VHH binders against q9y6x5. Designs and how they scored, part 392

Target 1, 379 residues: q9y6x5
Amino acid sequence: LPPKLLLVSFDGFRADYLKNYEFPHLQNFIKEGVLVEHVKNVFITKTFPNHYSIVTGLYEESHGIVANSMYDAVTKKHFSDSNDKDPFWWNEAVPIWVTNQLQENRSSAAAMWPGTDVPIHDTISSYFMNYNSSVSFEERLNNITMWLNNSNPPVTFATLYWEEPDASGHKYGPEDKENMSRVLKKIDDLIGDLVQRLKMLGLWENLNVIITSDHGMTQCSQDRLINLDSCIDHSYYTLIDLSPVAAILPKINRTEVYNKLKNCSPHMNVYLKEDIPNRFYYQHNDRIQPIILVADEGWTIVLNESSQKLGDHGYDNSLPSMHPFLAAHGPAFHKGYKHSTINIVDIYPMMCHILGLKPHPNNGTFGHTKCLLVDQWCI
Below, E stands for the ipSAE of ESMFold2; O stands for the ipSAE of OpenDDE; V2 stands for 0.75 times the mean of E and O plus 0.25 times the DockQ between their complexes.

## First folded at step 17 (VHH)

Design hc3 (framework vhh_surovatamig_d1; at its last look DockQ between E and O 0.06; V2 from the best seeds 0.00; counts 0 for: pae E 12.5 > 2, placed apart)
Fold by ESMFold2, look of step 17:
Structure hc3 (fold): chain B 379 residues (1-379), chain A 125 residues (1-125)
Amino acid sequence: as target 1 above (379 residues)
Amino acid sequence: EVQLVESGGGLVQPGGSLRLSCAASGFTFSDYAMSWVRQAPGKGLEWVATIKQSGSEKDYVDSVKGRFTISRDNAKKSLYLQMNSLRAEDTAVYYCAAKYRYHEAFYEYRSYDYRGQGTLVTVSS
């Protein structure tokens, strides 16, 4: 039987939630599998870019999904809800489900993972759900398990995406113990339901399952606002994205716009594109704008002095608050092993190995994940 | 069942006015930022305006600023767009859209949790 893999993302699940809250079901999952305590994600630490980095093994500049809001100067297109299914945005990389289903006797299934409802390189996931956040976790899980059990050719790679704890993290902030405890208990119950469903269907022993996330969450405050209107007139630029990494397209001379912004706040770094730190791997794509503004952790860039943000992400990827975790269980993985850290781009070559796929060129390092796998010599 | 129902579209002469409405149901309306987006014939979606959860923060695309006014009534679960001084270039299908995230910037945010079926606005002589 070919190896099978289910990749699950709970959006915005900060790594240290595992230490600060109770997860009886997730802890049982980890006890019988592996844990990576911190996954270093890619800059900017936003949802669409990091989900695509997981499945391509590429930095954002290389796969072309550089933010949740983007502008392409050549085509004059903005990345939008009705335009986010245009393969144009996604075609700078080949995600793992495309590679998987092009193999003989294999197909791929998806429940809401970003990009799986797009025909990337003329290839859409063999089975998929169009994105709709109102669809319950139970319905997503039922579709995925149905496809894993009942497809010809068999589904060997499946994805499952859930919007929490990201939505609640924005609403309450990660430091709201009462509300986040309630939210995270519900997520742990969903993980329990996932495991129970897989066991009841006879899938649990032979299916590899990865539970991970795209980014963390940091606490925001009305006392930590950067008012962009106080520094520059709106008429001098087009705003492509605002916070915590603003993407600025000058309408006048770029140097003039830069000079108006450079001393706007001590809590914000202003970069010309060519001056963006090399460690971000965030420079070599036309969709990255000529000027970016990077707020300090917990600071919010606003156009006026009001904000309802209590939690946010998108900050510097070196910040522990931006890091998710990875847990995995299945025949490919050790039992009861904990690992301190990997890079999020390392997940792709590991998944390719598990599935017996040849990875496309990528930024991941297979060696970083060898110790998680039973078939690898680690030391 | 989530539902966003737009109304108030129609045929209007250049310089005229229309008021669009959007009735929301099936979700906690006051937790969502609300937007109007439009799709002109042969073009992609264009963000038009956004209003934050409380109604105190609003923003507009430059091409409609000073002519369009977005508003909401959280008690009635309704979103509105008053469109004045209409031009032929405003011809589009107008969609009501909702986004759950509380930290959304006003400017062009293209990802939405819910979107209606749209109402057609035609500005023609």
Scores: ipSAE 0.000, ipTM 0.225, lowest interface PAE 12.5, mean pLDDT 89
Fold by OpenDDE, look of step 17:
Structure hc3 (fold): chain B 379 residues (1-379), chain A 125 residues (1-125)
Amino acid sequence: as target 1 above (379 residues)
Amino acid sequence: EVQLVESGGGLVQPGGSLRLSCAASGFTFSDYAMSWVRQAPGKGLEWVATIKQSGSEKDYVDSVKGRFTISRDNAKKSLYLQMNSLRAEDTAVYYCAAKYRYHEAFYEYRSYDYRGQGTLVTVSS
């Protein structure tokens, strides 16, 4: 039987939550599998970009999902979390579920993972749920497990997405121990439900399961705001994305816009597109706007000095607060092994290996995950 | 054409009650989480409450918890906000807003797909 893999994402699960809160179910999952304590995600550290990096192994500049909000100047198209179904945005890469599904006697399934309800390269997941935030985790899990168990051709790759603890992180901030404890307890319970469901269906021993996230969360404050209106008139630019990485489309001379913004705040770096640091791998795409603003950790870029978020993400991907974790269990993985750090793009070649898929060209390094796998040599 | 039309605003004394309504048209109302947001004079936009598509999940800003109740009728494509025990600080233009995806929560105004023209609520003695 072909290997099977379930990829699960809990949005905004900061890596150090594992150290600061109790996760009995997740810890049991880890104990019987592997843990990567920190996953260095891609810049910008946002939901759509990083989820697509996980399944493509590419930096954002390469797979073309460079933000949750995008604008293409040539086509005049807009991308947003509510307008994400145009294949135009996704077709610069081939996600793993497409690769998998194009193989003989295989199919893919998805529960609300970004991009899975879009025909990418004229291929859409054989099974998928239309996005609906009101759909419970249980219902998503039930559908995924049903497809994994009863589909023909068999589902060999499946994705499952859940919006927490990201939403709560935004609302309460990651430093709110009382509220975040409650939220994270619920997440752990969901992981318990996942494991129990798989065991009940007889999938647990044979199914490879990866539990990960796209990014972390940093504490924000009303005392740490960068008001762009204090620096530049809104008529001089179009705002494509706001915080903590603002994408600026100048309506006047780019240099003039840059000069008005460059000293706007000591807590914000302003880059012309060509001057974006190489380490971000965030330059070589037309969808990246001419000017980007990058706020320091915990600072929020605002218009009219208003923000209700107490937590946010999207910051420098080198910041530990932006990093998620990865845990995995199944026949492909060791038991009781912990690894310090990988890059988020490394997940793709690992998944391809597990599934016996030839990976598309990618930015991941298979060597970084070899120690997680039972069939590989670990130095 | 997408339309969100708020109604029910007006002048009320402190401690009084109002019920706001929002009539939606031009989009699949049941597919969207719906929110009320407000803007007080001289202040920025503030999120007030959200109700998810099914109507079973609700969330409120702390300052209105226990006083305000958000509800929806998908068949009527309508959103409601029952406001009790109104305070002077509740004075604002109240907007009905729609959001499809729940990635960035409901706390960022720019994330809403649609928004109405608003209805003014004035709480004054």
Scores: ipSAE 0.379, ipTM 0.740, lowest interface PAE 1.7, mean pLDDT 94
ESMFold2 (binder alone), look of step 17: mean pLDDT 84; pTM 0.859

Design hc4 (framework vhh_surovatamig_d1; at its last look DockQ between E and O 0.01; V2 from the best seeds 0.00; counts 0 for: pae E 26.5 > 2, placed apart)
Fold by OpenDDE, look of step 17:
Structure hc4 (fold): chain B 379 residues (1-379), chain A 125 residues (1-125)
Amino acid sequence: as target 1 above (379 residues)
Amino acid sequence: EVQLVESGGGLVQPGGSLRLSCAASGFTFSDYAMSWVRQAPGKGLEWVATIKQSGSEKDYVDSVKGRFTISRDNAKKSLYLQMNSLRAEDTAVYYCAAKYRYDEAFYEYRSYDYRGQGTLVTVSS
């Protein structure tokens, strides 16, 4: 039987939550599998971009999902979480579920993973759920496991997405120990439900399962605000994305806009597109706007508005607070092995290896994950 | 054309009650989580309450918990906010807002996809 892989994402699960909170179910999962303690995600550290990086192995500039909100100046199209169904935005890369599904006697399934309800390269997942935040984890899990168990051609790759602890992180802030403890307990219980469901169906021993996340969360405050209105008039630019990385489309001379913003705050770096640091791999795409603003960790870029958001993400991808974790279990993985760090783009070639797929050109390094795999040599 | 039209605002004494309504059109209402946000005089926009697509999950800003109730009728494409025990600090323009995906928190105004023109609520003796 061909290998099977389930990729699970808990949005906004900060890596150090594992050190600061108790996760009996997840720890049991890890004990019988592997853990990567820190996953360096891609810049910007937002949901759509990083989820697509996981399944493509590409930096954002390469796969073309460069933010949760995008604008293409040529086509005048907009991308957002409510307008994400146009294949135009996704077709700059080939996600793994498409590659998998194009193989003989294989199919893919998805429960609300970004991009999975879109025909990418004229291929849509054989089984998928339209995004609906009201749909319970249980229902998502039931569908995924049903497809994994009963589909023809067999589902060999599946994705499962859940919105927590991201939403709660935004609401309470990651430093709210009382509320986040409650939230993370629920997440651990969901992991317990996942494992139990797989065991009940007889899938547990043969299914490879990866549990990961797209980004972390940093504490924000009303005392750490960068008000752009204090620096530049709204008439001078179009805001494509706001915080903590603002995408600025000038309506006047770019240099003039830049000059008005460059000294706006000591807690914000302002980059012309061509001057964006190379380490971000966030330059070579037309969807990246002419000017980007990058707030320091914990600072929020705002207009003349007040927000109840106490946590946020999207910051520099070198910040530990932005990093998720990766845990895995199944025939492909060792038992009781912990690894310090990988890059999020490294997940793709690993998944391709597990599934026996030829990977598309990608930015991942298979060597970084060899120690996780039973069939590979690890020094 | 997408429209969100708020109604039900007005002048009320402290301790009084109001019911706000929002009539939606031009989009698939049932696919969107709906929220109320407000802007008090001299202040920025503030998130008040959110209700998910099915209506089964609700969330509130702490200052209105126990006093305000958000509800929706998907068949009527309507959103409601029952406001009880109103306080002077509740004085604001109240806006109906819609968001499709629950990925990001509903707390930031810019995260909403659609927003109405608002209805004024004044709480004064």
Scores: ipSAE 0.020, ipTM 0.400, lowest interface PAE 6.0, mean pLDDT 93
Fold by ESMFold2, look of step 17:
Structure hc4 (fold): chain B 379 residues (1-379), chain A 125 residues (1-125)
Amino acid sequence: as target 1 above (379 residues)
Amino acid sequence: EVQLVESGGGLVQPGGSLRLSCAASGFTFSDYAMSWVRQAPGKGLEWVATIKQSGSEKDYVDSVKGRFTISRDNAKKSLYLQMNSLRAEDTAVYYCAAKYRYDEAFYEYRSYDYRGQGTLVTVSS
């Protein structure tokens, strides 16, 4: 049989949740496979950018999904997580499911991974669900497993996306042990359900499964607000994205807007686009606005004096609180191996290797993940 | 450890009969609806039949109605499929499967909590 891969994301699963909460099912999965304890994701540490980085191996500036809310000044187009279907936004890269299904005798399946219901390069996932957050994990899993088991040409690459623990992390904050314990137990039960269903359907022995996430979560507070209205009149700029990385399109002289913002708070860094730190790899795309504001960890940029969020993400990708984990199991992976860290862009060339695909040019380094794989020398 | 073990498969001539059994352990059998699903060579999984927790409600895919009978014995933690008037198109690996969900319609079983390793049924001359 051709090699098969299921890529699973639980949105907003902070790496240290594994140490701070009980995950009997996930720990059994890890024990029989591999764990990467921290995955260094891409800046900004938001959902759409990082999910696209996983499947393209590219930094955000290179794949063009630079935030969950974007504006392209050349075309005057707007993007949001509720208005995301225009291929214009996605066409600066080729995601792995497109490359996979263009191979002889292969198809791809998707249960709500960002971008899989968009015809990217005039190509949509061979089997897919339109995004609908009301669809249960069980129904998503049912469709994925039916497609993995029932398709001709066979599904060799499949994705599965779930909104938790991100939604609850925003609502309660990662420090709410009681609520987060209930949420994370529910997720561990879903992982147990996933593994058991794969076993029951005869898929478990020959399917490679990656369980990962896009980012973590940090605690917010009403004591840690940056009130943008106290520093600059809203009429001087167009606000493209707000917190924790604000994207500012000046309506007046850019230097004047910068100077009004530069000293607004000691807990916020203000960058002209050309001065964005090189380590962010976040400069060379016209969708990155002329000024960005980067809040310190746990600080919230607001236009008024309140925020409904108790947890957030999007901060500097060097922060451990922004890092997810990666676990994997299957014939391609060692058993019982732990690795400290990889870059999130390294996942793409690893997946291409497992599937026997030629990777497109990308920012990942195959060598960073080769110790996870049974067919590689770890020297 | 949850275990579902199918037995009773084999080689049978067209028009013949077989009785499949599934022995369950490691979970509360009577809390689960039970199904038979099958996979023919080169085809996907096909739902065959479901029996609800008490054994009083049964349903079948149209192609086996009148030929197959599903039954269960909750005291013995066992599921059965009596297959009569077998045809070449019934050739498949047959799996027993368990589902714990009260709020789904009987005909909406598309996923299962537990599944066995399967037993092969071959119908040929």
Scores: ipSAE 0.000, ipTM 0.086, lowest interface PAE 26.5, mean pLDDT 89
ESMFold2 (binder alone), look of step 17: mean pLDDT 85; pTM 0.860

Design hc5 (framework vhh_surovatamig_d1; at its last look DockQ between E and O 0.14; V2 from the best seeds 0.00; counts 0 for: pae E 12.2 > 2, placed apart)
Fold by ESMFold2, look of step 17:
Structure hc5 (fold): chain B 379 residues (1-379), chain A 125 residues (1-125)
Amino acid sequence: as target 1 above (379 residues)
Amino acid sequence: EVQLVESGGGLVQPGGSLRLSCAASGFTFSDYAMSWVRQAPGKGLEWVATIKQSGSEKDYVDSVKGRFTISRDNAKKSLYLQMNSLRAEDTAVYYCAAKYRYWHAFYEYRSYDYRGQGTLVTVSS
């Protein structure tokens, strides 16, 4: 009957961690399935935008989640902790779990993937957990597997989100081998627990599982700060987001604000909205502010030059340090196959194919992922 | 210029109380999550407590839970820390710190846009 898919994200899992650290459980998962070594994500390389791009197949300008901190100029709304569940922010797209559960005899389940606790187009995931970072990975996994085994109508699409290694990557920086080794070992143990639980419940051979991430992480330093206060007075603009991509809403003439910022640092590019590079696909949404500042890799935009940040992401999506990986196992996937790269927006049409869903219009290319799939002729 | 000015530190006996204040100027205070961080003599910085922009959500390091209360007054651009049941281990310089639109739930890092000069708290008999 209908195929099932579990989509798992470990936030901030940089692709080259696979080469630089030991992952016995993840490597066993890969050996019996497929690996995409680098996934090119969307600009801005932040958590909310990229998680929504995975499940919609859309660039940020098209799905409307354009950053982790946002302002909508038309409605005057701010995206914050207290407003991250307002459907207004999410309604510019239809995520795959909504499409899936609107099919006859299908349900969707979610353990804390961004947006799954929001009623998008008046439709919330059939089974879901409200976001709460204190809930263990084990509890998230237990709920997901219970729903996969016991629901009527059956759960055919499920998501699972975990905050690491992103949180530790920010805290320690990706170059801290000792602390990141400890953190990544714990994550590999969680992957082992995931696989063992699926095997014990009889799900492993007939469930398609994707393990991926939204972005990587780059090293920051107190020696790589851009002091915005040294270049422009606060009274000239409203700050919507700060680093590594600052979003600037001018309070005075936009050209005057641009001119004060354009020579602020050689380690920062300043764009008028109409001049944002086309390759970012980051221009055509009211939530993208009139001026953005894009720091060079490893540089931090600060206001008073006080920063304890050791790792960050959000930089140019061409940077390998911003790229996650994708691994997958299940009846839809080849076994022992490695692929060099896909675009993160390509994951959506692939998932729709696996589930037998008609994809909404999107920016993904099914052909980029067809070599991962057993039912496709790879030429 | 941005200013964060801490006050209310001093000498207090174990079991006593102090209230720290931080006066903010030069930025839109209500857009910032506010934190207290402290530095004990010869030690690194330790995060103590954070209060989100509206004042509705608060979080504390385990060692101060039930003893310290963070609060803010956005109209007065002020941050407060009520410190009760003080212990010798609470002796430190306490700093007021600001972070634009803080998302504590998704990040386990302590990065601040602004930090004050600090106020000394000494707990000693």
Scores: ipSAE 0.000, ipTM 0.348, lowest interface PAE 12.2, mean pLDDT 89
Fold by OpenDDE, look of step 17:
Structure hc5 (fold): chain B 379 residues (1-379), chain A 125 residues (1-125)
Amino acid sequence: as target 1 above (379 residues)
Amino acid sequence: EVQLVESGGGLVQPGGSLRLSCAASGFTFSDYAMSWVRQAPGKGLEWVATIKQSGSEKDYVDSVKGRFTISRDNAKKSLYLQMNSLRAEDTAVYYCAAKYRYWHAFYEYRSYDYRGQGTLVTVSS
């Protein structure tokens, strides 16, 4: 049987949730498979960028989705969650579902994974759902499993996306144990539903399943705000993205804008584009704005308005609070194996290996995931 | 090209009324929550009002509640702000903006993605 892979993302599932809360279904999933406890994601630690990194193996500067909100100065195009379907934004990379689908006797399916409803390199997933946050997990799961089971050519790669616990993390903050416990229990139940559905359809034994996330969540507070309006007039710049990494497009001299911002807060680093730390791999793209502001963990960049979020993400990708996890089960994976850490870009070459796909050039290291795979030697 | 063009500003006496309009083009207007923001002389940008995509939900800054009414016409790609009982403190440049303020798929608080050049409202006796 041709290898099949289902990639599932629970948005904003912070890695240490696994240590602090109970997940009977997920733990069972892990027990029969593998766990990577921490996944170092890419900077910035936002949804669109990291989801695209998972499926491309590229840093954000390379695949071109550098934020959830973007602006291209040349074309004057804007990218946002409500305006994300222009292939212009996605075509700087080739996601795995495209690679997969271009193979003989294979097709791809997607339930609301970022970019899957866009023709990338003139190829759109054979099966996909238009993004709709109102669509239940069950409906998404039903479609995905139907496609995995009944499609011709067979669906060999599928993605499934769910918005929790990110939304709740934003709303309640990750330190709200009462509310987050409830939310995370629901997530675990959904994982239970997933496993049950796969078993019922006879897919469980032959399907490789990866459950992961794009980023974590850190606690925010009204007491930790950085008000840009106190430092610079709004007329002097265009804000492309706000918090916790602000993308600044100067309307006046860049240096002048920089000088007005550089000392705005001791809890915010201000970078000219060329001075962005190399470790972020966040320089070499025209979509990165001339000035970037990076708030410290737990600090929120605001304009002259109050933040409504008690949790946020997008911070330095070295922060543990920003890190998701990865669990996997299936023929390709060992049973009962735990690994400490990988990079999020490492997932792509692993998935390519599982599916027998030639990977496009990427920033991942296949060696980092060898210990997860039954057919590889673990060093 | 994305454009937001405000109109309707001017000089008005305290207690007077104005109606601001914003004409949008270059994007799918109906997909965006729309807002009015203002900047008074010497002050920072202040949020005034937001109307959701469907037009059914509205929110206002406290200082304008009961006096201002935000509305939209998706067919005309237009945003409106009816300002009644104007006060001196309402003097500002008013901007039309597209903003993602409500909980959505990714539940991110974002600044205004699109904003016009503004229209000046001066309330003076």
Scores: ipSAE 0.012, ipTM 0.315, lowest interface PAE 7.5, mean pLDDT 92
ESMFold2 (binder alone), look of step 17: mean pLDDT 85; pTM 0.866

